# VHH binders against Probable endonuclease 4 (nfo): the designs that were tried, part 3

Target 1, 285 residues: Probable endonuclease 4 (nfo), of Persephonella marina (c0qri1)
Amino acid sequence: MVKIGAHVSSSKSLDLVFDRGREIGADTIQFFLSSPRSWHWKERSDEEKELFIQKRRETGISPVIAHSSYLFNLASSDPVLRKKSINGVIRELKLCEELKIDYYVIHAGKSKGLKESEAVKNIIDSVKEIFSKVKLKHTFFLYETLAGQKGEIGKTTDELAQLMEPFKKENTGVCVDTCHIYSAGYKINDEEGFYSYRSELSKKIGLENVKVIHCNDSKTPFNSKRDRHEHIGEGSIGYKGFEFFLNDEYFRRLPFILETPKTADWDIKNMERLRRLIRTAPVAQ

## First folded at step 5 (VHH)

Design d36 (from c01 with P99T S104E; framework vhh_7zox_3)
Fold by ESMFold2-Fast, scan of step 5:
Structure d36 (fold): chain B 285 residues (1-285), chain A 123 residues (1-123)
Amino acid sequence: as target 1 above (285 residues)
Amino acid sequence: DVQLVESGGGLVQPGGSLRLSCVASGFTFDDYYMGWVRQAPGKGLEWVSDISSGGDTGYADSVKGRFAISRDNAKNTLYLQMNRLKPEDTAVYYCAKETYYDSEGYLEYFDYAGQGTQVTVSS
């Protein structure tokens, strides 16, 4: 059974992500550990943490994925922002370990006027500091593929391979976002483009290091360098791109997470759209 | 049906203050984090501030220290206290229910059509 789910709200209490996931029929979920636009961090009570673990077991929703704050920039040349980002990631990863969250997805960083080589070095140095202060026994730290917007580091497979190379002995990997790679210039919606990209991932990163697929159609055209998510089948990627990932012998084993535009009904509709693209019927219960 | 109704905008001189309000209906207000986004003339949507159901707040660097977001869960109302207003704060301000933040930090809220409230800071 291919596990399909969505990014759900963690507002009010973290344990509610399971109720929200169950309500939409999700097999797997993603959420933020805190407001993605706030530096404020609130300690979670032991009762909330226990309830999170209990509800995970009761719902059977798995794997569970946390997305990092959007405020972090591990590439930053501003020492204050970079230090805040490092400390923020450390806090989020410690909570991930406590809650046995399977994957932590992060945007590596933005150059903000730095040379790309210097930005990559800063990210690597930041991640070295992070892993020196938090030991990942369960959670995998995943760099997300980015759309290629100004200054983004992680927009090419080569950049991701450079970021991962020093951390082969750590729990590290990659989250592939369909909208991002399509916008970055990987034509995953035709057969040749999909297998070309898959081959590139295999050669430069290793397929086994791809851990999560973000399923987003694109409001903008191929190679637009724009990060604008659309409903499955309604954007420029169209159904064919998603069909390739869902039926691939490796990718079909990974969690597929929707980050498409939100109303209560649209996550259900988009999950149904993805399930219709699977060539074999669901086998679970 | 989700509805967000903004009010409290107006014309104010630089250095002045305004308090924006947003009355929400059609969903369980206290289960979602809420925010304010703005659109200046000829520009795209810019995130201003957000607040979790528990009161944890975030602010854009451009408004930090000048604006204060708050909520009243019993009244399904979101507020933005705007102090030391600058001409650069001139925009239509929209109340936003949690939806999704893309990699640019942009809130997608057009599926919860609010009319917004105009704030003009001009001498």
Scores: ipSAE 0.014, ipTM 0.417, lowest interface PAE 6.8, mean pLDDT 88

Design d37 (from c01 with P99V L107T; framework vhh_7zox_3)
Fold by ESMFold2-Fast, scan of step 5:
Structure d37 (fold): chain B 285 residues (1-285), chain A 123 residues (1-123)
Amino acid sequence: as target 1 above (285 residues)
Amino acid sequence: DVQLVESGGGLVQPGGSLRLSCVASGFTFDDYYMGWVRQAPGKGLEWVSDISSGGDTGYADSVKGRFAISRDNAKNTLYLQMNRLKPEDTAVYYCAKEVYYDSSGYTEYFDYAGQGTQVTVSS
């Protein structure tokens, strides 16, 4: 069974993500460990952490994924922002390890006027410092594919391969976002484009290092370099792109997370839309 | 704190023009895509237009050719020039900061939004 879920609110208490996930019928969930738009960090009680572990077991929702704060920039040339970002990631990863969170998804960074090579070097140096201070025994640290907005590092498979190269012995990997890669210039809704991209991932990163699929349609056209998420089937990607991922022999084994617009019952509708694209009859060779 | 202050709305006759502005503070304005979204009475939010830091623009089909988005990075200000206005353009217009993804609720197109500015197109 393909595991499909959505990004859910972690407001009030982290354990509530399981109640929220169960309410929408999710198999897997993603959430923020703290407000993604604030440097405020809430220390969690031992009781809340125990309840999180208990509810995970009781609901059977798995894997569970944390998304990093949007405020972090591991590429930053500003030493104050870079240090705050490094410390923030360390704090989030420590909580991930404690709670047995399976995947941690992060945007690598933005160049902010740096040469791309300098930004890449800064990210690598930041991640080296992070891994020197946090031992990942369970959680995988995942770079997310980015749409190619101004200064974004991680918009090409080559950039992601460079970021991962020093950390092959660590729990590292990639989160592929369908809206992002489509907007960045990978034509995943075309059969040739999908298999070309899959081959590129396999060759440059290793397919086994792709751990999470973010399922977002795109409000904007192919190669737009814009990050604008849309409901499944209502955007420029359309159903075909999602059908390719959901029925792929490897990708179908990964969690599929919706980050589509959150109005009324749209998570339920979008999960149903994804489920309808899954083929139930195998092709006999 | 992030603040977005919209202005320039008002009552205008069909075929007329209005220019909306949004003054941003509390973040590095030129690092982000900026956009306009609108909500007509009894309707959901509709994305209208966006603009990259470098000036690349996008428009909803309903406004393409009539509206022009622009920005002044030195003034931290976003603009929407609205021409050949139609009664169906009547809505509250909101300034929006870049959304990396939409993971929450009622204002699905907003990262940070101001209070909005009312545009009414009527005779």
Scores: ipSAE 0.013, ipTM 0.194, lowest interface PAE 8.6, mean pLDDT 87

Design d39 (from c01 with K97R S103E; framework vhh_7zox_3)
Fold by ESMFold2-Fast, scan of step 5:
Structure d39 (fold): chain B 285 residues (1-285), chain A 123 residues (1-123)
Amino acid sequence: as target 1 above (285 residues)
Amino acid sequence: DVQLVESGGGLVQPGGSLRLSCVASGFTFDDYYMGWVRQAPGKGLEWVSDISSGGDTGYADSVKGRFAISRDNAKNTLYLQMNRLKPEDTAVYYCAREPYYDESGYLEYFDYAGQGTQVTVSS
């Protein structure tokens, strides 16, 4: 039923993400294709790519999600950084297609002193160039909801709708991060706030375009504009927010990915916490 | 056996300097991103700095301009030069292989960490 997993390390070899996912009991996984803080890119061997595909089949872990490098800024007014970002995304998406990765999650960009409308235009122009260079037959390109930290583009549903409008014929969508939207000012941890946000998503972008849920509680309060992830139930969102997403007739069909702090066995604990919130789960034996 | 051994911590006065070292063994050091993470008393793990195999570096905003990360691939050793130390830098410092942090700079995971070395900047 509901597929729950976590962000896992891709160190050493990409195929190891399936072993790591299996180790923690994940149904679905997310990882980086390369170091998220380096412009260095290592080409993967055909043997490694085949092993990745083989282990995916053997483990049954699916869907599989890649997160973009944190170095990219598709909004950048610096032509060198913008070109590096565009080329980096193209490179990552080509590997996603080769590996049959289902979703690619990216932060759209930061304004860095640009007017918001200029930043949005730059992102749209960058994505047009990307799609002119890469044909997405399998992978969906997902803008992630952002917390509203200084200059972030993608913090409101309206901004995401603007970014998606030119690409309705492409494999595009949205990744909703619970910590980010709560911090940005959507009160998803009460019933009225949850259904108001769901309705806004439905009307402005279409629910079918929401493809991934990032499950992160928040160390900071509602509308803090701060991106600080906490363990499920231990932050200011609390269990109720996650219960709404997990039991929603649409969202419950999506993969739920933890990006919560990594110490001891917390991924296992947080996945169990999420599973206990599912109301339509079988009676405990 | 993957092993990371930190050294160089200690007690220092505000404004002082310390140099941390981490000797790695049991893996191909050149294949991995390496970094430093810290944990202040009563707080969670925070990313401090990281460095690619080729020397590309990243720093937390709180340490930019004061700390310098470096590596010697021939010696399998990671370094952190800490200058102009502040009481707020007091923490246990861990050498980490493949540290990952969220957008706010808080450590989410690493695939291996050492035992840590205590840095105390006296009041």
Scores: ipSAE 0.013, ipTM 0.357, lowest interface PAE 7.6, mean pLDDT 88

Design d40 (from c01 with K97A S104E; framework vhh_7zox_3)
Fold by ESMFold2-Fast, scan of step 5:
Structure d40 (fold): chain B 285 residues (1-285), chain A 123 residues (1-123)
Amino acid sequence: as target 1 above (285 residues)
Amino acid sequence: DVQLVESGGGLVQPGGSLRLSCVASGFTFDDYYMGWVRQAPGKGLEWVSDISSGGDTGYADSVKGRFAISRDNAKNTLYLQMNRLKPEDTAVYYCAAEPYYDSEGYLEYFDYAGQGTQVTVSS
């Protein structure tokens, strides 16, 4: 069965993500481990961590995915910000390991006036420091595809391949966001564009290293370089792009996570829309 | 019952000041990341400022140096001090608990939000 879910609130207590996931009928969930636009870190009690593990088993919701804080910039030329970012990622990854979280999704960084090559080097150096301090036995560290907003590193498959090259022995991979790649200039909503992109991923990264699909339609046009998420089928991508991913022999085995606008019952509606696009029966588990 | 009740909006001249308040009830306020979001006429809901339970703050570039967010956990109250107001600050301002934003700063969801308070900066 194709696993479809959404980003859910982790407010109050982390274990509540499972109750929230069940409420919307999610097979898989994503959440933040801390407030994504605050440097404040909430230490979690042993009781909360135990309850998280218990509820995961009780609900059967799997895989589970954590998204990093938006404040981190592993490319930063500001040594204070870069060290805060490195320490923040280390802290989040340690909690991921404790909670048996399957995937950790991060935006690699922004150049902010640096040459792109210098930003890439800074990210690689930051990740080397992170992996020297946290050994990932369960969790995979995933670079997310980015839309190509000013200074973003990770907007092309070539950039992601460069970031991954030193870490092939580590639990690393990629999260593909449909809105981001469409906005970055990959025409995934037509047949030629979808298979061209799939081929590029296969050749430059290895298809097996793609671990999570973020399902977001785009409020903005193809190649806009804007990160504006829209409801499934209501944006510029349209249903066809999602149909290609959901019915692909490899991608259909990955978790599909909605990060679409959350007002009203839209997660339920968008999951229903995605399920209606599935044409090929999944292999038996 | 969960409630967020905003107050302090109004009409003010450019260069003036306003202080917004948001009184929370029905949830454990000091466990929540709190924020202010605004919707200008004909625009989307955009991030203004956020504050953690411990007081760590963030600000949108458009308001940095002019606005100050604060909270009183004992009173379950969130504040926004708005100084040197500009016509472009005209918007409905909403108090939100656990706001979630896209990478461009547009609000995608929240756990709880108030009904908003109108701020008009003109004449």
Scores: ipSAE 0.013, ipTM 0.398, lowest interface PAE 8.0, mean pLDDT 88

Design d44 (from c01 with S103E Y109F; framework vhh_7zox_3)
Fold by ESMFold2-Fast, scan of step 5:
Structure d44 (fold): chain B 285 residues (1-285), chain A 123 residues (1-123)
Amino acid sequence: as target 1 above (285 residues)
Amino acid sequence: DVQLVESGGGLVQPGGSLRLSCVASGFTFDDYYMGWVRQAPGKGLEWVSDISSGGDTGYADSVKGRFAISRDNAKNTLYLQMNRLKPEDTAVYYCAKEPYYDESGYLEFFDYAGQGTQVTVSS
């Protein structure tokens, strides 16, 4: 069975993500470990951590995915911001390991006036420091594909391959976001474009290193370089792009996470829309 | 049905203050983080502030030190105290359930937003 789910609230207590996931009928879930727009970090009680592990087992919701804070910039030329970002990632990854969270999704960083090569070097140096201080035995550290907004690092498969190259012995990989890659210039809603992109991932990253699919339609056109999520089938990607991913012999084994505009009803509707696109056999080239 | 009803907007002179309120219904208010977003004429949505169910707060650099977000979980109400208002704060302000933003302040998605309340800072 293809596992489909959504980003759910972690407000109040982390264990509640499983209750919220169950409420919408999710097979898999994503959440933030703290407010994504606040530097404030709350230590979680042992009781809350134990309840998280218990509810995961009781609900059968798996895999579980944490998304990093939006405040982090591992590329930053500001040493204060970069060090805060590094320390924040270390803190989040340590909690991921404690809770047996399967995947940690992060935006690699933004250049913000740096040359791209310098931003890439800063990200690699930041990640080396992170892995020197936290050993990932369970959790995979996933760079997310980005839409190509100003200064974003991680918008091309080549950039992601460069970021991954030093860490082949670590638990690293990629999260592919359908809205982001479509906006960045990969025509995944076209059969030729989908198989071209799949081939590029296979050659440059290794298909096995793609671990999570974010399912978002796009409010904006192909190659817009804009990150605006839309309901499944109501945006510029349309159903075809999602059908290709859901029926692919490899991608269909991965968790599919909605980050579409939310109400409880819309997550249920969008999951049903995705489920209707699944066939008994993979899509032929 | 989820509903968010904003109030408290209006016309104020620069340096003035306003307090915005948002009354929530149709969901368990204290389970969700809440926020305020704004849209100035001819511009996109900008994140202003958010607050977790437990009271942890975040603020955009443009409003930090001037605005204070708070919530009353018993009343299902979110507040924004706006002090030392500037003409640049002129916008429609929206109460948002679970707003999610990228690092640049671009709104990725939100669970639900209300109808908005107009704030105009002008002489």
Scores: ipSAE 0.031, ipTM 0.476, lowest interface PAE 6.0, mean pLDDT 88

Design d56 (from c05 with Y100T Y106E; framework vhh_7zox_3)
Fold by ESMFold2-Fast, scan of step 5:
Structure d56 (fold): chain B 285 residues (1-285), chain A 123 residues (1-123)
Amino acid sequence: as target 1 above (285 residues)
Amino acid sequence: DVQLVESGGGLVQPGGSLRLSCVASGFTFDDYAMGWVRQAPGKGLEWVSDISSGGDTGYADSVKGRFAISRDNAKNTLYLQMNRLKPEDTAVYYCAKEPTYDYSGETEYFDYAGQGTQVTVSS
């Protein structure tokens, strides 16, 4: 069975992510460990951590995924920002290990005037420092595919392969976001484009290293280089793109997470839309 | 690209007032929510206040009733009127712009920040 879920709020207390996930009928969930647009870090009580573990077992929601703060830039040439980003990631990964969170998704970084090769080197150096200070026994560190907005590192499979190369012996991998790759120039909503992209992932990264699929339609056209998420079937990707991922022999085994707009009951509607695209196995054997 | 320039900070006695200004450029100011965040020495960023493109305002509990956020779209300027200042309001105050993307639904945000303006409340 394909596991489908959504990004849920972790506001007030981390354990509430399971109640929120259960309320919308999610099989799997993603959330932030801290305020995603604030450098403020809230220490979590032992009671809250224990309740998180308890509710995880009670709900059966799995895998659980943490998304990094939006403020981190591991590519930064500003030593203050880069050090704050490194320390922030270390803090988040330590909590992930403590709570047995399965995947940690991060945007690798932005060049901000650096040459792309220098930004890639800075990210690799930052991640080397992170792994020197945090041993990942359970959690996988996942670079997310990016839309190609100005300065973004991780917009091509080649860039992601470069970022992963030094860390093949670590718990590392990739999170594929459908809106991002479509906006970056991978035409996943037709059969030829989907299988071309799948082949490129297999050749350059290895399919086994793809661990999470973010399911977002796109408000903007193919190759727009813009990160604007839309409801499933309401955007430029349309249902066909999601149908390819949900029915793929490998991708169907991964968690599918919605990061679509949170107005009204759209998480429930979007999960229903995704479930309707799943084809059942043939009845006759 | 996006430029935010804060001013109006300074040294003031407890119970005093200051008005912060932020001049924005490089984007269509009236299309975005704007806000103020602050950072006290050795502490993290704290959201202070925001104002939507339509003029709806929000405030942190610590400043509610004492601070007033406003905007002048014709001048691309954001303001923070700070009244009845306390020593704990001492911080660098940053002008913040609403992010150009929204996928989490989280209320906490800080996309672009200016250079900051220092507010010191001391007797």
Scores: ipSAE 0.015, ipTM 0.211, lowest interface PAE 7.5, mean pLDDT 87

Design d60 (from c05 with Y103H Y106E; framework vhh_7zox_3)
Fold by ESMFold2-Fast, scan of step 5:
Structure d60 (fold): chain B 285 residues (1-285), chain A 123 residues (1-123)
Amino acid sequence: as target 1 above (285 residues)
Amino acid sequence: DVQLVESGGGLVQPGGSLRLSCVASGFTFDDYAMGWVRQAPGKGLEWVSDISSGGDTGYADSVKGRFAISRDNAKNTLYLQMNRLKPEDTAVYYCAKEPYYDHSGETEYFDYAGQGTQVTVSS
């Protein structure tokens, strides 16, 4: 069965992500390991870590996904920011390994006045340092597709392939965000555009390396280069784009995570909207 | 013993301005993201704005261009400058520790919230 879930709050205690996921009927969840807008790191108690493992087992919610802090820039030419970013990622990945989190999603970085080739090299060098200090036995490190806002690295399949090339022997992969790729110029909401994009992923990255789908509609038009998430079916992508991913023979096996606006009951509504797009199998497991 | 104390609310006419403040104690203020959330009568809690420990700001679409969040780390104080106030801005405003927003600007969470300060926009 297709696993659908949402980004949930990790505030107060990390184990509460499972209670919050269960409350909305999620099969799978994503969360931050600490505030995504703060350099403060909250060390987790052994009791909290044990509760996390226990509740994961009790709820059956799987896979579980961590999203990196928004403060990191692995491309940074500022040595202080780059080192803080590298150390922050190392710390987050160590916690992911300890808690057996399945996927870690990161925005690769922003060029910030660097040539794109220099930014790419900085990201690769940063990730080499990270993997020299953290052995990933369980967690996969996933570059997220980006919308193409100024300086963003990871906005094209070619850029992602370049970032992944040195790490083929590591637990690496890609998280595809529907809003981001639509805004970046991939017309996933028509049949030709969807299959063209799927073919490009297969050829340049390998479909097996796509591990997570972020399901976000777009407030802004196709090729806008803007990162503005909207409710499923209410944005410029519309239902067809999501229907293609949910019913694809490969993508349907991946976790689908909502990062749509959280006002009121919208996670529940958006999950129901996605579930209605799935073509009914004879037996639901 | 985290404590957040809001002030600056009151009655204001549509189009008017208010400046809210929040004095924080019991934690290292400058290490944390801070923000404002509000609750209108009969409605749920809504994220308004946040500011990271590094000064990066975020705003809900409903207040963008009208509200400005700032912080004074030396005084452990968070501010919200509210301009061009509308009746729809009527709410209890809460200072929040560790709020976040997604790329849409509308999802929220926080570790702690203060006791709140009432803002009423009417004639």
Scores: ipSAE 0.013, ipTM 0.370, lowest interface PAE 7.3, mean pLDDT 88

Design d61 (from a64 with T98R S103D; framework vhh_7uia_1)
Fold by ESMFold2-Fast, scan of step 5:
Structure d61 (fold): chain B 285 residues (1-285), chain A 123 residues (1-123)
Amino acid sequence: as target 1 above (285 residues)
Amino acid sequence: QLQLVETGGGLVKPGGSLRLSCVVSGFTFSSYAMAWVRQAPGKELEWVSSISGSGDSTYYEDSVKGRFTISTDNAKNTLYLQMSSLKPEDTAVYYCARYDEYDSGWYDDFDYWGQGTQVTVSS
């Protein structure tokens, strides 16, 4: 069974993500550990953490994915922002380990006037510091593919391979976002384009290192370099792109997470749309 | 009951300025993030700007960056949008909206809306 789910709100209490996931019929979920648009961190009570573990078991929702704050920039040349980002990631990863969260998804960083090579070096140095302070025994640290907006690091498979190279002994990997790669210039809704991209992933990072698929259609055209998520089948990617991922012998075994617009009951509609594209559904193990 | 009431719209010449206000009741800004969303005649809703519940983060659509400023006054329970260098393409009904900042769809997943205020930019 292909596992399909969505990003759900973690407002009020982290354990509520399981109730929210169950309400929409999700097999797997993603959420933020804290407000992704604030530097304020809420310490979680032992009771809340126990409820999180209990509800995970009771709902059977798995794998469970955390997305990092949007405020972090591990590439930053501003020492205050970079230290805040490093400390924020450390804090989030410690909570991930404590809660047995399977995957942690992060945007690597933005160059913001730095040479691209220097931004990559800063990210690598930041991640080295993070792993020196947090031992990941369960959680995998995943760099997300980015759309190629100004200064974004992680927009090409080559950049992601460079970021991963020093951390082969750590729990590291990649989260592939369909809207991002389409906007970055990978024509995944064309058969030749899909298999070309799959081959590039296999050659440069290894398919086994791809751990999560973010399922988002694109409001903007191919190679737009714009990060604008759309409902499944209503954007420029269309159904064919998602059909390729959902029926691929490797990708179909990964969690598929919607980050599509949340108006009305669209998560339920988009999950149904994805399920209709599955030609084979292997038994979940 | 939750209410969002917009004021400050009107007719203005290109290059002019307007300040929109949204008075909220039934909740505090520290509990929720706020947004301004607009709808031009015959077009879909377009997100314009957002401010986090803590007030420490602001976001803008690229077309309005440097021209529009979002802010809150917690003592007055009021959200503002200061608009300058207005262009004919800024003509729209402007809505204030509340959203759950813990959701990934922060600028298009609003749980409460005002009734809107008309802004017309014409020569």
Scores: ipSAE 0.029, ipTM 0.421, lowest interface PAE 6.1, mean pLDDT 88

